# VHH binders against Interferon-induced very large GTPase 1 (GVINP1), part 23

Target 1, 242 residues: Interferon-induced very large GTPase 1 (GVINP1), of Homo sapiens (Human) (q7z2y8r1479to1720)
Amino acid sequence: DKRLFVLSILGLQSSGKSTVLNALFGLQFTVSAGKCTQGAYMQLLKVEETFTEELGFDFVLAVDTEGLRAPEHSNKSKDRDNELVTFVIGLANLTLINIFGENPSEMQDILQIVVQAFLRMKQVKIFPSCLFVHQNVGEATATDQTMDGRRRLEQKLDEMAAIAAEQEQCLDVTCFSDVIRFDVNTHVYYFAHLWDGNPPMAPPNPRYSHNVQQLKSRILMTATQESRGNIMKISDVKSRVQ
Short names: E, the ipSAE of ESMFold2; O, the ipSAE of OpenDDE; V2, 0.75 times the mean of E and O plus 0.25 times the DockQ between their complexes.

## First folded at step 16 (VHH; framework vhh_7d4b_2)

Design l4 (from k1 with F108M; at its last look DockQ between E and O 0.74; V2 from the best seeds 0.00; counts 0 for: SAP .675 > .668)
Fold by OpenDDE, look of step 16:
Structure l4 (fold): chain B 242 residues (1-242), chain A 121 residues (1-121)
Amino acid sequence: as target 1 above (242 residues)
Amino acid sequence: QVQLVESGGGVVQPGRSLRLSCAASGFTFSIYAMGWYRQAPGKQRELVARISWSGGSTNYADSVKGRFTISRDNSKNTMYLQMNSLKPEDTAVYYCAAGYIWYTGDHMDYWGQGTQVTVSS
């Protein structure tokens, strides 16, 4: 029975989820403007055999998901999204929460769903990890924006946690860190624009590459930590999906 | 910009030793598995040796096992290949490569330009 580390990504439609996964792992998820991944696309990556003992697992399952708030599902979009997010978070050891741009409304929508899902997992004693990836952050204000952005994100997450707690009658939850282990300073990554200008003539932004490296580092840390106690076997994953 | 620069290649007689170095820049070296590959004329590129990100795990081709030693210094962003007891069949261009932790086989993210190693009497 092989060991599996499951990495998933969630975010709004066309928020650059697949791009992030591709950049992280050299994968070939479909990156298309206007095209929505339906459901979840999974790629199984075999770990080098000589590294499996050191790493603690044999495979990585990368899960690209359908964009949230997809127009195609407008009528039942909220319930569907909630189900999808809950499923994906429940399946994954680590979920990347992808936020694109600085639209507060978009952020709120994702955060509400995500926090609710994690609270549900807590209730059933599942404790997955998450990292936030905030994409399309301007370079010029990156430092200041990141500090303020982190504060705002944390506040919003806490607000969502309080709301979720009330809805679920969880009296012991007052902030997001009560739902999952979370530090806004270490669990949030800001990504520059992929391109320096407008494609296709624009060159790649070197800062984006740097941001990817930072995220890669954190993913590795998380993966190695998870392997020490919470790594799933393929059979366990199958059981969770059923 | 990502760069992998190989050095230490040359012409040596059979039985001699060479030490290759690969200097890495432009990426977080300590989170990447590193490897040496070689390609002889008219042959396919083949894995020579691979080392995990921490250096705790290594893998060698059967043809070089016991003769070659791969190592790395993360503080210097450098990978090494100590090649002892060189044979004519070791003649090839040797490539440094870097890949994220789960890549297998010949798939690596970054490649050097290669350094020529020639073993001849």
Scores: ipSAE 0.745, ipTM 0.877, lowest interface PAE 0.7, mean pLDDT 89
Fold by ESMFold2, look of step 16:
Structure l4 (fold): chain B 242 residues (1-242), chain A 121 residues (1-121)
Amino acid sequence: as target 1 above (242 residues)
Amino acid sequence: QVQLVESGGGVVQPGRSLRLSCAASGFTFSIYAMGWYRQAPGKQRELVARISWSGGSTNYADSVKGRFTISRDNSKNTMYLQMNSLKPEDTAVYYCAAGYIWYTGDHMDYWGQGTQVTVSS
């Protein structure tokens, strides 16, 4: 039975998620993606057979979601987003959480949904991994990556984990690292602006390309680690979706 | 900006050897699989050899097995092709290519401009 590494990306509507997908998968994803379920698009990518033994899997399932909508007014949209995020996180070996800009309210909205979803996965003994991609931040933040910024993100994640644990009565959870394996220094990637100036006349930002390479390096490391113990067979993924 | 620059091509007589190099820049070389491809005039581009990001796995076209050796040095961001016992049918433009862990078919992320290898008596 063929082995499958499932990689998903989540983000709010208009968060630059498609740009990250193109950077990771090239034009192949946007041309070949097919809708698998309401709100999710999936594409199966074959790994070169020469490398599958060394890598530990034969295929990558790339999962893209319709942008999460941050409804200020509708509980129906929030419930749908919660269900979609829980499904996608439960399916994926690795989920990329795409966050745009420095607005704390928008960041908190997606973090709240994501932390709740990971807590639910812990409750059913599913232990997916995540990486955070924080896009369109100032150059100082992207190049400096200060301990203060990381500490604030970790504190916010810990606060969301504590709130979710209280709601779900999970007394053994006090911080985000109790929910999933997480290290704010190695699991958070900061991206500069995509363009050096205002599109369409601006050239691509070289720092964005460097950020993509750093992310790719971490994804390969994570995928290799996951393939040694938690990789799913295609038959298992089919039953989980069905 | 990503660059793959081939070198080491030339004109040689049958039975001789050449060593091609591919210098890489603008991306993290050590996480990409690499390959050599070749294209003779009027023919489609074909795989010659592949090597994994670590160098631990390789594959060769049947026509070059036992004669060509692919290798890489991640500390120098360079891939090599040692071509021994060259034959006239090895005459082609040789291209360096790089690909990340996911691809469908023969799609590589980056390609070089090529270096000419001509084997003639």
Scores: ipSAE 0.625, ipTM 0.835, lowest interface PAE 1.2, mean pLDDT 79
ESMFold2 (binder alone), look of step 16: mean pLDDT 86; pTM 0.877

Design l5 (from k1 with Y103F Y110H; at its last look DockQ between E and O 0.60; V2 from the best seeds 0.63)
Fold by OpenDDE, look of step 16:
Structure l5 (fold): chain B 242 residues (1-242), chain A 121 residues (1-121)
Amino acid sequence: as target 1 above (242 residues)
Amino acid sequence: QVQLVESGGGVVQPGRSLRLSCAASGFTFSIYAMGWYRQAPGKQRELVARISWSGGSTNYADSVKGRFTISRDNSKNTMYLQMNSLKPEDTAVYYCAAGYIWFTGDHFDHWGQGTQVTVSS
């Protein structure tokens, strides 16, 4: 029975989820503007044999998900999104929460769903990890924006946690860190624009590559930590999906 | 820009030792697998040794096993190759290599310019 590390990504439609996954591991998820992945697309990756012992797993399951708040599902979109997010978070060892842009409303929508899902997992004694990826951050203000952005994100997450706690009658939850292990300084990654200018004529932004490497480092760290205690076997994953 | 710079090569007599170094820059060193390759005149480039990102895993070509030791210091962004009991057949240009290797099929994608090692009596 082989060991499986499950990495998933969540985010709004057309927020660049597939692009991030592709950049992280050289994957080939479809990157298409305007096209929505339906449900979840999964790629099973075989870990290099010489590294399986060090990593603690034999395969990585990368899960690309349908964009949240997709227009195609306008009437039941919220319930569907909640179910999808809950499922994906429950399945994954690590979930990347992808945020594109600086729209507060957009951010709030994602955070509410995500926090609710993690709270549900906590209730059933599932403790997945998450990292936030905030894309399309300007270079010039990256440092200042990141500090303020982190503060705002943390505050918003705490607010969502409080709301979720009330809804779920969880008296022991007052902030997001009560829901899952979370440090806004180490669990949030800001990505520059993929392109330096307007595609297709714009060259790739080298800073994006740097950002990807930083995220890779964190993912690796998380993966190795998870393998020490909570790594799933393929059979376990099958059981969770059913 | 990714840069790998080899050093420590030279001319030595059989049975002697050399230590190669590879200084890396332009990428997050600690998440990359590293390796040494060598190419002798008229021969194909061959893997000499490979080391994981943490240094916890190493692999060696059969021809150098027991004589060569690959190591790395992530705090210095440097990889090393300790070459003991050198033989004339170890004469080659030695190349430092780096790659983000997780999965089967992944390969080294960054290379140094190489350093000459000559073992002769």
Scores: ipSAE 0.652, ipTM 0.836, lowest interface PAE 0.7, mean pLDDT 89
Fold by ESMFold2, look of step 16:
Structure l5 (fold): chain B 242 residues (1-242), chain A 121 residues (1-121)
Amino acid sequence: as target 1 above (242 residues)
Amino acid sequence: QVQLVESGGGVVQPGRSLRLSCAASGFTFSIYAMGWYRQAPGKQRELVARISWSGGSTNYADSVKGRFTISRDNSKNTMYLQMNSLKPEDTAVYYCAAGYIWFTGDHFDHWGQGTQVTVSS
């Protein structure tokens, strides 16, 4: 009956996920919008009725996670992260992977979990979309000098895809683009520091605002493409969660 | 810097027409829905009209249906309000608004400073 576009954000604890959600929607995320299941918080946003026909959906479900934790060398912590990531990726039409680039080992751990989850979705014929958001990068990285960063991310994703393919015995996967639709040049977004300098004296960073516009454009494009093809109903979300 | 600048207001006689413009800068205009609001002295702001990203969907307050037409030109980053058959009740400051997806409860991103429209003999 009611059509739903599901947008999720994943990332480590304290990685700036709430800042991204606020920049996109102008709201602080409110946990009261939905019950926490497996550590996910949901807010249901009703689209103004004037616009629902053109968009192809009536609601946006914004899914925020409590944040992924660094592995604590235990199966329980890895099982929790795997369950949460699988749930969130399986629920969402589009998932934002939020990366704060000061923990290289934790970034690799997160990428491994995410790639595994997407491969599992491919195996059950669920094909969600994914965008990567790198928070709090230097001004030069946030402009047109990100080729090395994109190359390194693509290489890491390809390595993780090959590892996951071997573990899941999936012979048709050799790179990350075999797992999901992915183009490192259009699906990776770099965000400058929110303030230009050190707060509280720092002015707002205009490059952060420009980065937000680019991401907004891509999200809207993705949402309208998915609504024209096959959009979820609210009842579908309920059954998928149960 | 994001700006919405209204223009085209003025003083006109009842029954005449005005065309308002809202020039937008500092954001990607084509991914925003747009709207006009108005506020008469001593009254709350009220919706006048909304228009979708492409211009294909519109909505009007009952008090202006059939008299006002909202439109947009994405190549010029400008929204318009054609106001025909103006009445003294249309006297107000008119504001431009922009919203990314535009959720219910008037969750929009940007608001202009307004242009005065006065309809009097």
Scores: ipSAE 0.617, ipTM 0.838, lowest interface PAE 1.2, mean pLDDT 78
ESMFold2 (binder alone), look of step 16: mean pLDDT 83; pTM 0.854

Design l6 (from k1 with T104E; at its last look DockQ between E and O 0.84; V2 from the best seeds 0.71)
Fold by OpenDDE, look of step 16:
Structure l6 (fold): chain B 242 residues (1-242), chain A 121 residues (1-121)
Amino acid sequence: as target 1 above (242 residues)
Amino acid sequence: QVQLVESGGGVVQPGRSLRLSCAASGFTFSIYAMGWYRQAPGKQRELVARISWSGGSTNYADSVKGRFTISRDNSKNTMYLQMNSLKPEDTAVYYCAAGYIWYEGDHFDYWGQGTQVTVSS
């Protein structure tokens, strides 16, 4: 019974989820603007034996997910998305919440679903971790925008938490930090554009690479910390999926 | 720009020692596993030694075990390979590699240009 660290990513359709996963692990998830991943695509990565003791797990399961709010799923899209998000968050040790762009409406939609899912997990005594990846952030405003952006995100998350709490009749939840351990300063990563200009002629943006490094660092830290307390065995994962 | 620059190679007699260094820049060194590879003429590239991001875990090829020591200084963004009791069969180009990969196999993101090590009487 091998130990498994599960990393998943959630986000709206065409928000660059697969690109992030690929950049993190050198994986080859299908990156297509026109193709929607159906359900969840999982890649199992065997950890180098030399490092298994230090890491605390034997495998990494990377989970790429179908984009949320997919147009092809019109009327039942909300329920489906809720189920998917709940499933993925419940399965994962760490979930990356991918937000693309600065559209407040899009942000709200995903945050509502995510917060509700985490609240549900709390109710069943599952305590996964999450990191937010906010992509397509302009370079020039990155520092100032990041502070204000963080504040806004935190406020929105708290708002969603309050709503979710009311819906679930959770009287002890008033903010997002009551739902899950979260610090907006350390759990939110802003990514520059992947390209410096318009593809296909645009070169890669070096800042994107830097952003990836920051995220990698946090993931590694989280993975090593989680492995000490919440090591899932493959059998446990199977049980959660059922 | 990511760079891995090897140094310390040269020509030595059998039984002598060399210390290779790999200076890294352009990435967060402390989160990457590092490794030394070597390629002799007409042979495939082979792993010589690997070290975890923290330096807490190391692995060696059987052919160099007990003679070579891999280490790293994260404060200096540098990895080292102490090579003792060198043999003619250790003659190769030695490559520094870095990867944010915990996976088995030869999965590295970055490679150096290599440094020549020649062991001959």
Scores: ipSAE 0.733, ipTM 0.879, lowest interface PAE 0.7, mean pLDDT 89
Fold by ESMFold2, look of step 16:
Structure l6 (fold): chain B 242 residues (1-242), chain A 121 residues (1-121)
Amino acid sequence: as target 1 above (242 residues)
Amino acid sequence: QVQLVESGGGVVQPGRSLRLSCAASGFTFSIYAMGWYRQAPGKQRELVARISWSGGSTNYADSVKGRFTISRDNSKNTMYLQMNSLKPEDTAVYYCAAGYIWYEGDHFDYWGQGTQVTVSS
């Protein structure tokens, strides 16, 4: 009957996640507005019924994480992050992995947790999708920098997939593309700096809005391709977030 | 900068036709659903018609059904409203609107400045 498309975003605190959500949906999450389960905030959006048949879903559930903390040297922090990441990846049809800056190694532990979560989903034959969003990357005219960023991310993901595969004794996994559907050229999106220069003296960067349009196009394509029946009822979602 | 610019309004006699255009720029038109709304003096804004990003799904207000036709040309970044058999009660300012995923309510992403349509003898 009612079909639900679940979109989540993961990333470190203060990594620009709310800016991306606002740009995509015109929404701002507040801590007091959403119900928090394991550090996730949710907003349910009803699609105008005229468009639901062509779009393939009736509702969008937007899931924003509280923000993953930078790795601390404690098991409590990693256990919380692992539970949160596994929950939102297992819930979502599409997960956006938000990375701030051009060096994804600053999210090393978080990317490892993400790869582990996707590997676990593969083991139970659940195949969620992901896109990587790099914030504050060089301008679109600096394509060589973007190519270097793609290579670094792909290398990191492949390294983490190999480590996870050894830990889980998965002989059929040698790279990240063995874990989930992934192509570094179509599943990684770069956002220019929000400002053209340094605030407060800098104007807003006009290429940021163009990057948003590119991501919107990919999300819409993914949603229409992946809307193969979602029978999750609204009451089931409320139970999970209570 | 995003722009939605309506054109084609004017003064016309009852029973005749007008064609409105909404030219879009500054965003990827083909991934947005579009709509026409109108507001007569002293009345609330009301829906006239909606059209999906592909053009495959449409909806019309009962008051215009059978007389008005919404369409779009994604190669020209333009939406149209063909208004036939115009009546004095169609007199209003007509606005175009765009939504990436069109949620229920007045949650459009972009909204035009409007064009006046006046139907009088």
Scores: ipSAE 0.597, ipTM 0.814, lowest interface PAE 1.3, mean pLDDT 76
ESMFold2 (binder alone), look of step 16: mean pLDDT 84; pTM 0.855

## First folded at step 17 (VHH; framework vhh_7d4b_2)

Design m1 (from l3 with G35S; at its last fold request DockQ between E and O 0.89; V2 from the best seeds 0.78)
Fold by OpenDDE, fold request of step 18:
Structure m1 (fold): chain B 242 residues (1-242), chain A 121 residues (1-121)
Amino acid sequence: as target 1 above (242 residues)
Amino acid sequence: QVQLVESGGGVVQPGRSLRLSCAASGFTFSIYAMSWYRQAPGKQRELVARISWSGGSTNYADSVKGRFTISRDNSKNTMYLQMNSLKPEDTAVYYCAAGYVWYTGDHFDYWGQGTQVTVSS
């Protein structure tokens, strides 16, 4: 029974999830643009045998999910999204929450769904990890904007946690950090623009590359930490999917 | 810009030692597994040695086991290959490669340009 580290990514439709995954794994994740019917795409990556002991797992399961809140989806789509997100978060050791841009409405939508899912996990005593990836962040005031951005994000997460707690009658939850282990300073990553200028002539943005490296570092850290605690086995995944 | 620069190659007599270095820049060295490959004339590129991101795990080709030692210094962003008891069969261009921690042995993100090692009497 092989050990599995499950990494998932969630985000709104066209939020650049595939780009992040591709940057992380050097893989080509097929962006199913427009297929609302595909819940999740999974790729199994074999860990080098030499490193399995040090890592604590044998495989990485990368899970790409359908874009949430697709415009084409009616109100019925909300329930589906919630179920999907809950499933994906429940399956994953680590979930990347991808946010593109600074659209408050989009942020609220994704955060609400995600926070609710995490709360549900908490109720069943599952405590997965998450990292937020906030893409398309301007460079000019990156430090100040990021600090302010972090504060705003934290506030929003806390707000969503409170709402979810009320809905689920969880009296012990007042903030997002009550739902899962979360530090806005270490669990949020801001990504610069992918390109330095306008494609196709624009070169890749070195800052983006740097951001990817930071995220990779954190993912590794999380993976190694998770492997010491609740390592999933392939059999566990099968049981959860069935 | 990502760079892997090999150094330390040269011409040596059989039984002698060389120490190769691979200096890395442009990426977070400490989260990448590193490997040495070599390619002899007319032969395919082959894995020589591999080391985990922390240096805690290593693997060697059978042909170099007991003679070569791979190591790394993350504080210096440098990987090393200590080659002892060199043989003519070790003559090759040696390449440094970097891959993220859980990539399969055949996938590397970055490659160096290589350094020539020649073992001859």
Scores: ipSAE 0.820, ipTM 0.915, lowest interface PAE 0.6, mean pLDDT 89
Fold by ESMFold2, fold request of step 18:
Structure m1 (fold): chain B 242 residues (1-242), chain A 121 residues (1-121)
Amino acid sequence: as target 1 above (242 residues)
Amino acid sequence: QVQLVESGGGVVQPGRSLRLSCAASGFTFSIYAMSWYRQAPGKQRELVARISWSGGSTNYADSVKGRFTISRDNSKNTMYLQMNSLKPEDTAVYYCAAGYVWYTGDHFDYWGQGTQVTVSS
């Protein structure tokens, strides 16, 4: 039975998750290793046999979700989104949280759902990793967010963790770092605009390509760290997804 | 822009050596596995050697094992193929390829344009 590293990507409807998936894997999602569950799509990626002992696993399961707060689910979208996010975060070794643009309301919506899901994982003693991917920020904005922007995000996460802890009666949680292992300086990745100007009249932004490389580097590091722990087998994951 | 540029090819006599280089730019070399492939006229492209992102794991085709050595220098963004005891059947265009660590086969992210190696008397 082969070892499996599970990577999930979450984000709001129309938040550019497919662009991140394409940048990371260069492929379109299909059902390959197990049946597609409602709202989550999975693809199994095989690791080159030469590298499996160095890497610590044999396969990667890439999990994509339907966009959160999708219009076709509007009447029940919050409960559905919470269930879906909790399921995929509980399944994944690493979850990428995709945020598009600088709209505070949209950012808060995804962060609120994600913080709740991680708090639930803590309550059942599951400690998955996460990285935040903040897409479509200007080059000036990205460089200007070295310290101040990261501080503001950390404060917002801490506020949401405190609110969630009160609602869930978790007395040992006062900040986001009590919920999961998190360092705002190493776990947040900012992506420039994909185009330098307005498509189709604008060329691709070379800074975006650099941002993708930085994310790939962190994903490899995280995957290697996770493989040193209790890595799942492919049969275990099939049982979870039915 | 991503580039993989092979160099070091040429015409040599049987029994001699060549060293190929693959210079990389436009991506983070140190997180990509690298491979050398070759294609002789009228034949399928075939794997020659493969090396992990760190250089810690390698694999060779049986036809070159013991004669060729793959290596990399991540500080120079360059992969190498030392080819010793060259034979006429080593005549081919040699390509470098780069893939993120869980891509397999010849579905690599990036390919070079190739460099000709000709072994003849």
Scores: ipSAE 0.656, ipTM 0.849, lowest interface PAE 1.1, mean pLDDT 79
ESMFold2, look of step 17: ipSAE 0.610; ipTM 0.831
ESMFold2 (binder alone), look of step 17: mean pLDDT 84; pTM 0.853
OpenDDE, look of step 17: ipSAE 0.808; ipTM 0.911
ESMFold2, fold request of step 18: ipSAE 0.639, 0.603; ipTM 0.851, 0.820
ESMFold2 (binder alone), fold request of step 18: mean pLDDT 84, 84, 84; pTM 0.853, 0.857, 0.856
OpenDDE, fold request of step 18: ipSAE 0.818, 0.817; ipTM 0.916, 0.915

